Miniprotein binders against a7ua95r516to809. Designs and how they scored, part 9

Target 1, 294 residues: a7ua95r516to809
Amino acid sequence: ASLSLLSISDLVPDLQFIFFWMSNAIEILYFIQQKSPAYMQTIELMDDKAGSKESLLSATISANEEAMTILEEVIMYTFQQCVYYITKTLYVVLPGLLDCNPFGTEPSSEQCRRAAGVCVCAVCVMPEAVRRVVSVFQTTSDLLQQYQVHSEIQSQMFAYLFFFTNVSLFNQLIDKGPARGWFQRSRVLQIQASVKILLDWAKGAGHNHLAQKFFAKFCSTVTILASPPQQLSQMSWKALCAEHPSLKPVQLHRILTQYQLMAELGPLPIWQPSSEDEAYIYRTVDLLESFENH

## First folded at step 20 (miniprotein)

Design kz1
Fold by OpenDDE base, fold request of step 21:
Structure kz1 (fold): chain B 294 residues (1-294), chain A 116 residues (1-116)
Amino acid sequence: as target 1 above (294 residues)
Amino acid sequence: SDERLEQRIERLEKRLEEAEQALKEGDPREASRALFELIRELEELLEEADELGDPELILRAMELFRELLRLILALIKATYARRKGDEDEARQELEELRQAIEEFRKRLEELRKELS
């Protein structure tokens, strides 16, 4: 099946199966961790008839440890599968976020499935491209809550999804941005508005801190590109590094170079990298973010 | 006490049979439901064993729990291997699933014999 046709809705049955076992495995692990000491104590307090007590205790400890190990494997495996399916869906919808015009009056053609009529909920008023991205996150959130997955696991899931989203959007913007005109101020402002809608959703969903942390690199890039030439041309390399610490020197240099070309600015000595950073701006291997570093 | 434990074993057998039937029908959701109920029965068995202060029963219940967890893990892995189109992994995990079911059944029968 072509990757292009997979909606998050099509994955819901698969995710439900995973989240069911993820939640239950966590619950069972908690049960064993809480009850096992009492069970072992019960064995320890029994009369040692014929020296069998130590053997029984040892066997019970071994069985309990193996059970906990299997449960941890279930939790890890289910987590990995969730991430795989959700990120696959994000990969398909994220490019649309960079191309969309959030200021366009195009009515969302898809009626909110939750309302009999015109829904004016925050999701229904979103541009279609933004709505598709938000729908992936919202569906994930709804399923995690429905199956009462532990809050720590939920936080880890969203941390990874935001990380993935930031890496994907950043890499696409850096790699394809010049060719697609995404570095043009008008387009940058559209991207900035679209990302703001996503960040506002994350804030409303209780993930504000995670979103701010993991989107920092993409947001910094968009902020620089959205800056007026008159303002940005007054900022030194050191000042920009300090204001945007999430950007590597090679990344900042690339952004400024492309900005200069787009704005038809001559060479700006004030943007010249420091002698300390000069060696780093040529590390093209560090230009794009890796998905494996998380 | 003995009658209560016998009834518990009968419920465990019933839930196992429900899970096996659902697996044969290719319904992982119904299988998961049955396995979940089986987990609850085993949790109750552990609590009963603790209340009775029976160390052998605690051990047997924990061993059943271990086998059930192996079964569940294999089911999950088999399900997703199949969805990814990895037929070799799916076959391997289905074999692990089968072995876990057989070992669980064996241990359950041993428990029945010890309580009779």
Scores: ipSAE 0.796, ipTM 0.934, lowest interface PAE 0.5, mean pLDDT 90
Fold by OpenDDE base, fold request of step 21:
Structure kz1 (fold): chain B 294 residues (1-294), chain A 116 residues (1-116)
Amino acid sequence: as target 1 above (294 residues)
Amino acid sequence: SDERLEQRIERLEKRLEEAEQALKEGDPREASRALFELIRELEELLEEADELGDPELILRAMELFRELLRLILALIKATYARRKGDEDEARQELEELRQAIEEFRKRLEELRKELS
């Protein structure tokens, strides 16, 4: 099946299988961790008939440790597979977010035609491109809740997904933005509005802190690009670094350079990197974010 | 006590058979259900062993649990290897699955003989 047609709905059966075992493995691990001390104590309290107690205890400890190790592997493997499938789906839908015009009158999608009226829920009023992204996250959330996955694992999952989303959007914007006109103020304002809808969803879903943390780089980039030239041209390099600490010097320098070209401002001495940052602005390897830095 | 343990072993055997049958039929959902029930039976066996103060039964139950977990891990890996089109990994994991089933069955039979 072409990757282009993979909806999150198509992955639901696969994700259900993973979440089932992930949740159960966590529960089983918890059970063993709580009960194993008592089981070991029962063996320790037995009468040492013929010196078999030590061997029996050792064998039981070994079996318990191996069981716990296998459970940890199940949890890790299932987590990795969830991330793999969900990120593949995100990879397909995220580019649409950058091209989205949230201010356009797109007709409401047919799906929320419940019985007697147009659903005016927050998701139904979203632009289609934003809704597709939100649908991936919402489906993930719904499945995690359905299978009662431990809250820590849920948090880790969303942390990674937001990280991935930020890296993907940031890299696309930096790499393709100038050529696609995404650095134009009107387009940037559209992107900013679309991302705000996503962040508002994340807030409503209880992931506000994670979303703010992991989207910081993309949001900073969009904020800079959305700034009026009159305002941004008055901000020093040091002030911009302080306001946008999530951006590396090379990234900030690239954004400002592209901004000045787009806005036809020419070189601005006030945006000159500090002596401390001057060595880092040429580190092109650090320009794009890595997916491995999580 | 002995009758209760015998009944527990019979339930374990039944759940194992259900899992094996589901695996033969290529129904991973039914296999997962049966394996989940088998986990619950083993958890109860461990609790019963602890309540009885039988350290040998605790060991045997924990060994069964370990083999069952190996089986589950292999099933999960085999399932996703196949979905990714990695036939070699899928075959390897299916072999591990088979070995885990055989070892589990062997240990369960040994336990049955020790209690008879």
Scores: ipSAE 0.792, ipTM 0.932, lowest interface PAE 0.5, mean pLDDT 90
Fold by ESMFold2, look of step 20:
Structure kz1 (fold): chain B 294 residues (1-294), chain A 116 residues (1-116)
Amino acid sequence: as target 1 above (294 residues)
Amino acid sequence: SDERLEQRIERLEKRLEEAEQALKEGDPREASRALFELIRELEELLEEADELGDPELILRAMELFRELLRLILALIKATYARRKGDEDEARQELEELRQAIEEFRKRLEELRKELS
């Protein structure tokens, strides 16, 4: 099957199966952890008439430890499978965020059109591309709540989903941005507005801290590209690094130099990296981000 | 009581058969429901064994519990191996599932014999 057939709605039955066992394995593990001391004490207090107490206790401890290990594996495996299938869906829908126009039904008001990459008037509608991404997150959130998955696991789930989203969007913007025209000022403002809608969803869903943490690199990139090129050319390298600590030197330098070229503004300014940073601005191996969270 | 335990063993056997039938019909979610009911019965068995002060029954219940959890893990892995198209892994996990079911049934039969 093609990637265009990997919708979140097709995954719901499988996600229900995953979340059913994830949630129940957590609860069962809690049961065993709370009750195991009593079971061991009952065995320890037995009348050792036949001399079998130590053998019985050892076997019961072993069975209990193995049961807990299996439950931990169920929790880990279900989490991994959930993330795997959800991120396959995200991979298909995320590129659309970079191409969509959130201002498609923009009102005629000049005041509304001058918002810095984010529409502040009520007439902006969630674009279909943004809605597809939000649908993945919302369906995941609804299922996690429906199955009463432990809040810490829910947080870890969204931490990874936001991490994956950031890496996917950042890598595509850096790799394909110049050729696709995504560095053009009007396009950047559209991207910024689309991301704002996604961040607003995350805040309303109770994941604001996670979104702020894990979208930092992509958001810094968009902030730079939304800034007037003349303003950037007058800032020192040290100041730009301080403003955007989430960006590696090679990433920051590439964004700055490509933005100046794409904005069609005069000769490129000379950003003078610190002596320490100069060694890193040519490390193209560090340009793109890995999808693995280490 | 032994009569209450006999009824519980009968329910365990019935739920296991329901799980097997659901798997034959390609309904792993109904199989999951049946297996979860087995978990609840075993949790009650452990509590009953502890209240009775019966250390051998505690061990037997814990061993059944462990085998049921192995069965559940194998079911989950087989389900997603098939979804990914990994035929070798799916075959391996289905064999683990079959072995876990037979081991669980064997232990139930042994427990029933101990009551008679």
Scores: ipSAE 0.799, ipTM 0.933, lowest interface PAE 0.4, mean pLDDT 83
Fold by ESMFold2, fold request of step 21:
Structure kz1 (fold): chain B 294 residues (1-294), chain A 116 residues (1-116)
Amino acid sequence: as target 1 above (294 residues)
Amino acid sequence: SDERLEQRIERLEKRLEEAEQALKEGDPREASRALFELIRELEELLEEADELGDPELILRAMELFRELLRLILALIKATYARRKGDEDEARQELEELRQAIEEFRKRLEELRKELS
């Protein structure tokens, strides 16, 4: 069957098979590592009247090393298959975050209306597009915990999923944003609210540090675009670079250019790039992020 | 100990047959259950061989363990090669799977004959 399906639920049986062997291979590798010294010692203590001790020891070491190598390959291969299938699902559902409206339900109080982030509370419903992304993350988290996958491997999995999400959303925004109207003020605020829902999920799931690290570029972009003109126009190029170190000069320049167009601002002298950065603001090859360089 | 080892060989043969039947029926999840039970039997065999102080049995058990792990790796790779539509990779991994099964069975037969 084709693995281009839109729903994570269609992948659950395949992910269960993967996580079963991933988790068990880790435990089996631990068993071999803990027991091998005792097995080698038993051979070292044998009565060597037949003169076969060195041959038995060499063969046993070889078989043991081969077994550990195979187990390491199982762990790596299963991790790669998880990443492959989960990111195919994410690739299909992530663009919807840029088009959805999380403000569809009336707020219960002005406190929920003060910032888009607080509207993830009881007064807002989760848009279908956001729910589809959260479902991918939640299903992955539930399966990893169900199969008791080592916590370090769970962290590596979510580090990559957040990296993939960041690259996908950033590239879509930069590449398609002008044509899709995604730089309009009202749209940016909707995007900010949708991203807040994802960040709140990551915090509640115990992955806040990973999300902060790997979502930084997209979050910086949205933070700049969502800033009121009064506040943003008071920040120099140098200050913006310092506040948003995840953005390359060409990326920051493009974001500020789109901001100026949508806010109907003329060129601002304090947004003039530094002399050393001016050489880099037109490097189009550096504008979009690579999925391979994480 | 020879009686206990004979009983373990019989259980290993039974679990291998269960795994092969599940593979013929196209159910790699049921095959995985049977293969995991084989892993548990081999872990116990290694511990028994070490407790008995039997270096040749330790080697034989490690060799069986290695072949079982080759079988498991080939099963996983064949499953996902097939799902990706990579017929060349799937055929290669199914051949590796077949070879690992036959090697495992050969080593079990050798071990059984050594008890006689």
Scores: ipSAE 0.801, ipTM 0.938, lowest interface PAE 0.4, mean pLDDT 85

Design kz1
Fold by ESMFold2, fold request of step 21:
Structure kz1 (fold): chain B 294 residues (1-294), chain A 116 residues (1-116)
Amino acid sequence: as target 1 above (294 residues)
Amino acid sequence: SDERLEQRIERLEKRLEEAEQALKEGDPREASRALFELIRELEELLEEADELGDPELILRAMELFRELLRLILALIKATYARRKGDEDEARQELEELRQAIEEFRKRLEELRKELS
């Protein structure tokens, strides 16, 4: 499959098939769960003249349990396939957020005029890289709603997609940031603006809580990097840990090291890790985040 | 009552044939429609069996329901194994699908014989 085959629009027929069975399997499972006691009671109330009641009951319980197990597997498998295909698309489009300039996109007076009753000039600065990511989230949201997927499953889907987005952006920034110039303050401010567009989408879509929770690590990173030197240099290691609990000591240490390089600051005594954290600032196995669930 | 059950068995057989034809034509949307109609028929069969107070029919309907769900699971897994390029898993799940269709058909024939 080429990278063009990874676009969300090319995946829509597959996602429709998945969501059809996901939503219907949930409804079918509910049917069985609600009706099973009545079926068992009908067997319990039969005359046991032939002595077959216990064997019929046992066989019916077994068939019922197997049916529910299969339905649970359908729900789990369809959820896993959704996240697999959607995250493959996200993996390809997310790095562009780190390279785009939301301030330098050609603003259009036509765009402002088309919203004459309501000014939507923020839409005039949405770069294509951000549009590609928003399109993935929006298409997913539209399909989940179209197929009336249970709201809890919709929330779990977006929790995973936001988690994946956070991990992908954080790992790319930490790993490639020095070589790509992504720690320069002007670039960090551009990244911050691009992430704000994603957060605004999530809020408008009713997922603000999930976005706040699952973007925390990347947002904390960008917040620290975007801070003016005069402001950040007044914050101790302890204060930074308290304000940014999503960051591991090794991660905070790396972020501050990159900040020092770009702001041309030497080591600051107030950024010295606590004795407890000093053991962890060199644990490079903990530097990058895992894409695994939880 | 037996006439209603006979008509239901005929509808089940018809929907199974429709699903098989859609699978042969490579039309998973039409296959899904036919399989969903089979689900609805089996849900109604379960409710009818319970209203009749017929424990054997409840068991037979639940066994058919289980086999249909195995069929649906195999279809879904085969579809996405192939799209991932896992030819071994795709082949395995297509064989599971074929076996589930044959098992469902056999249980339908057993049920029809019990009415005759």
Scores: ipSAE 0.796, ipTM 0.936, lowest interface PAE 0.4, mean pLDDT 85
Fold by OpenDDE base, fold request of step 21:
Structure kz1 (fold): chain B 294 residues (1-294), chain A 116 residues (1-116)
Amino acid sequence: as target 1 above (294 residues)
Amino acid sequence: SDERLEQRIERLEKRLEEAEQALKEGDPREASRALFELIRELEELLEEADELGDPELILRAMELFRELLRLILALIKATYARRKGDEDEARQELEELRQAIEEFRKRLEELRKELS
């Protein structure tokens, strides 16, 4: 109940606080890393009139190392909190991506309607369910840029968010897809179109490589399911494994089995797993993706 | 140089007081602003200490910096512990915050006495 009320906009003040300290901690860490050698040299060059130079140097090194350790902890902690809040928001909006019809005329977002003109930006023309997902990513991007967070941290953030999104969408599709009719070709084509809009956004935002990498499993699943029966029935197990290396044998087997049922196909010998993969197709523990593998 | 250092210490004390006041008022944003300014003052103190070739001042400034960073970390953790509803963690981190403030104040006063 309480999770459904949290929009990304409601989290912005909390995220701003985190991003402020994340960015500043990185800058401070850089400052210490750049200046500390000079400070140590100043101590090393002092006249040891009191025989305290070694102790003073040791104490300064220790204080500096502790300071850097604390800064690294600040960076790590703030990163984890950002991921926590953003993924919590994604968790709420991602299921809508599987249910949406991108080919339908859905009304524009209420926020864009309040502007004196019809906003024709790429985000405003998106289906509402896709727009909600993109809004989370866009808000994250805007905040990272606003606080001038280091590019490497931005890349790591988006890598994780794309990873999380892929795992969430994949697991939902595999687990609930058959029961919800998401394996029907018409619905799969809707899902494919929705994901393409998200990928196009990621490309426009400069994250094309990360998006292609981390969405590979979900995209492979959707690609297989979107394939016409006439085409897919001509592809061998080995060919499908080669075309979709992101899928484990158990995952591919499940997808093909559900496809076969949905398309009312008889058993296809060409989809028979290889002798090497035969033992793996029964490992149901590997069917769903883990969020811990990142 | 001594007058400049005294003025720096006075600014550090002022920024600390601003942070403490903001913390008492429950305004983490204003506290963060004051703490950020305090960081800048300490960075300048370190640079000044290096320029003067004063290794003891470098150490004292670095120790102040360490305590300030502990304070900041505790503030962040306390803030988010409270938001998650983890009152025990929030209380623990607030205690760490209090200790870091006290240690920072103590070290700052010691520095003032050493320069007087």
Scores: ipSAE 0.793, ipTM 0.933, lowest interface PAE 0.5, mean pLDDT 90

